VH-VL binders against Sensor protein DivL (divL). Designs and how they scored, part 9

Target 1, 212 residues: Sensor protein DivL (divL), of Caulobacter vibrioides (q9rqq9r547to758)
Amino acid sequence: NVSYELRTPLTTIIGYSELLERADGISERGRNHVAAVRAAATQLARSIDDVLDMAQIDAGEMALEIEDIRVSDLLLNAQERALKDAQLGGVTLAVECEEDVGLIRGDGKRLAQTLDHLVENALRQTPPGGRVTLSARRALGEVRLDVSDTGRGVPFHVQAHIFDRFVGRDRGGPGLGLALVKALVELHGGWVALESEPGNGSTFTCHLPETQ

## First folded at step 25 (VH-VL; from o1 with heavy chain Y101F)

Design o7
Fold by OpenDDE, look of step 25:
Structure o7 (fold): chain C 212 residues (1-212), chain A 123 residues (1-123), chain B 107 residues (1-107)
Amino acid sequence: as target 1 above (212 residues)
Amino acid sequence: EVQLVQSGAEVKKPGESLKISCKGSGYSFTDYWISWVRQMPGKGLDWIGIIYPRDSDTRYSPSFQGQVTMSVDKSITTAYLQWNSLKASDTAMYYCAREGFDSTGWFDAFDIWGQGTLVTVSS
Amino acid sequence: DIQMTQSPSSLSASVGDRVTITCRASQSISDYLAWYQQKPEKAPKSLIYAASSLESGVPSRFSGSGSGTDFTLTISSLQPEDFATYYCQQTYDLPYTFGQGTKLEIK
């Protein structure tokens, strides 16, 4: 299992980096270096996961494990996972879930993964003092999951291509994250959309069919 | 090294056709929009248009719409700007430029420029 | 189209001087503003993006500020290699438009 072979050493690097960060007798400069190693390893792990998942999807080998998912819990858990990063970035992370959303049939892990990518993207684009909002609603035979940010928005000519697979991630490029979001949502039989205006943030929407 | 290398200077007569090139290297060519910019002698910069190499999605300045054609050959990571019928007024330096990602994840500036192609059109 | 107006069109300064160039947009462009430096017979070079972010490799004496319609490029202490023409560009919407340029000459 290639995934296991790559994940294991990275987990080790990350783990020991974290330990070193808390160790006594390390200079501030040293701690910064260790933090950088941890951050790099964490990013690498994410990138590897994205690549592997995308490859699996492309091969038609990713099977969804369908279960009943409480949509509100899905959003709240995503919020919890991203809370630390949001705080570090000085960004308010909020959840707005309508009461009538209820349950959906889907793969909890993959939907969580989807939200994580969207939230990560939103946080990266939102300056300190900004806001990222996770929301959900049920309407027109679907469940709609929104991740909104008050960031810089997406240039108009880029919007149509926002979910493309980007190899380059230099200077904060999108990478495969949004492409994976699209792929995972479509695997659920849904579709994704973007509403954005430069200077006025963005809203990424996952349209999921009502299955149940 | 990330760079854009443009074709050499051109000397043409009015009515002639021309196709100049811009080859990208050192980066994922299909990930970055390429813009073309005109600079007439002793003048400022004029944006001509932009093309997305992945699918050749093109957007032209209204001032240049119908006057030039942008294209790409992904297999050789090259962008092109062409005229079907040159005019004396087309005499200028032409630059290709990569629209780079910013720190927030999207395009905000031309971070890489070609060295320029001088086009001279005269009778 | 969004019009970009730079001021001044030209200025003379000495090495060590603090230099300020302004750019005004005909409408709000948020922080979608870039600055370029161009030397004679050379391609433009990116200096600033997103109004205030310094491009990699650009000396820290360069800085950009502003949002909305009014923007400023500042060189804190002019160096000999800084004499050039500077352009602002809005990247808010297509078509992209540039300022008319500011030629910075040695006094």
Scores: ipSAE 0.835, ipTM 0.923, lowest interface PAE 0.6, mean pLDDT 93
Fold by ESMFold2, look of step 26:
Structure o7 (fold): chain C 212 residues (1-212), chain A 123 residues (1-123), chain B 107 residues (1-107)
Amino acid sequence: as target 1 above (212 residues)
Amino acid sequence: EVQLVQSGAEVKKPGESLKISCKGSGYSFTDYWISWVRQMPGKGLDWIGIIYPRDSDTRYSPSFQGQVTMSVDKSITTAYLQWNSLKASDTAMYYCAREGFDSTGWFDAFDIWGQGTLVTVSS
Amino acid sequence: DIQMTQSPSSLSASVGDRVTITCRASQSISDYLAWYQQKPEKAPKSLIYAASSLESGVPSRFSGSGSGTDFTLTISSLQPEDFATYYCQQTYDLPYTFGQGTKLEIK
């Protein structure tokens, strides 16, 4: 529908950009230009998907597909998806989750999406030589998923507003990622918290109820 | 074009009230904190306070607390600074400035400034 | 409140000179420091945020450095349009505070 009409041309641009990056006859300067186009198109496609998902949630039209999810696998898979970006940014990406945290009931796709946004945010905030840690723990009645970084942190006056729907700076993409995290966690009956001191990194915690 | 356009210069007497405006355009007004900054003649910059247009979350410098009121009307993308009773010591240039923040945590203090509103208070 | 002390308060220099302005915070502010340029009868203009990041459109002759309490703005080769007053500002915590300014004048 509307999502199909927006995604199709971007998927085509991304696909042909990937083919051009691998082509034998393209110069190194040309390869760098194509990589920049691919990166921009990929980011735009993700931004469009976030807008569409947010609109679907606002309309009350997103139904979760609940299943049993092993929390350790959820974190390890998120690490695997982000490992290349972490390496490119010079950031250590670690998982600290004991297997005895066990299972949670939730939508695997949407929880993976949630973690991907949190990890992307953490990597963006963390300079080379820093660390991003995915962790989980089981507390009475809930599982807590943490994404911690050693980045710049968040100024105190901003912290209550970090989950708002931002379009970002004039030249940046939309700042919808954290708003979508909050919306997806709330669809699971949970809530999201931030703990940060400026200059001392940040920890985002998703509180997910054990029973729904 | 992203810009902040302020209301024109004012000449007032002590005890009068005043409300000056700062209209934002070319960007999503509710995404950005707006600060007010005072510059007294021949002096430096004094931060007055900051307001978040989405919900009017407002924070004042202690030296300005109770001296001025900041407000916004987000339907017309406008921030305001107002005095109930001006003093001669309020004579200054007043700037509004946008504070940038995106969800990446890449934070700019004041990336866009208004042109300033000169307020002159004299008997 | 976090106090910001700039040095020097004024400076005379010639076109082509290297100019250094310092800013000291009364406590650690990590890298939460901005630099602004203000020309006579004009609004301030953002130069640098996060201690060392150049704002868009700012010439590469401007650079910022420092973390913690001590920060430096450097103009590597002064141009005629650089004669202005420069302010630092901590952005670590409210209330925001500025340095008292450094007036850079033509010699």
Scores: ipSAE 0.724, ipTM 0.857, lowest interface PAE 1.2, mean pLDDT 89

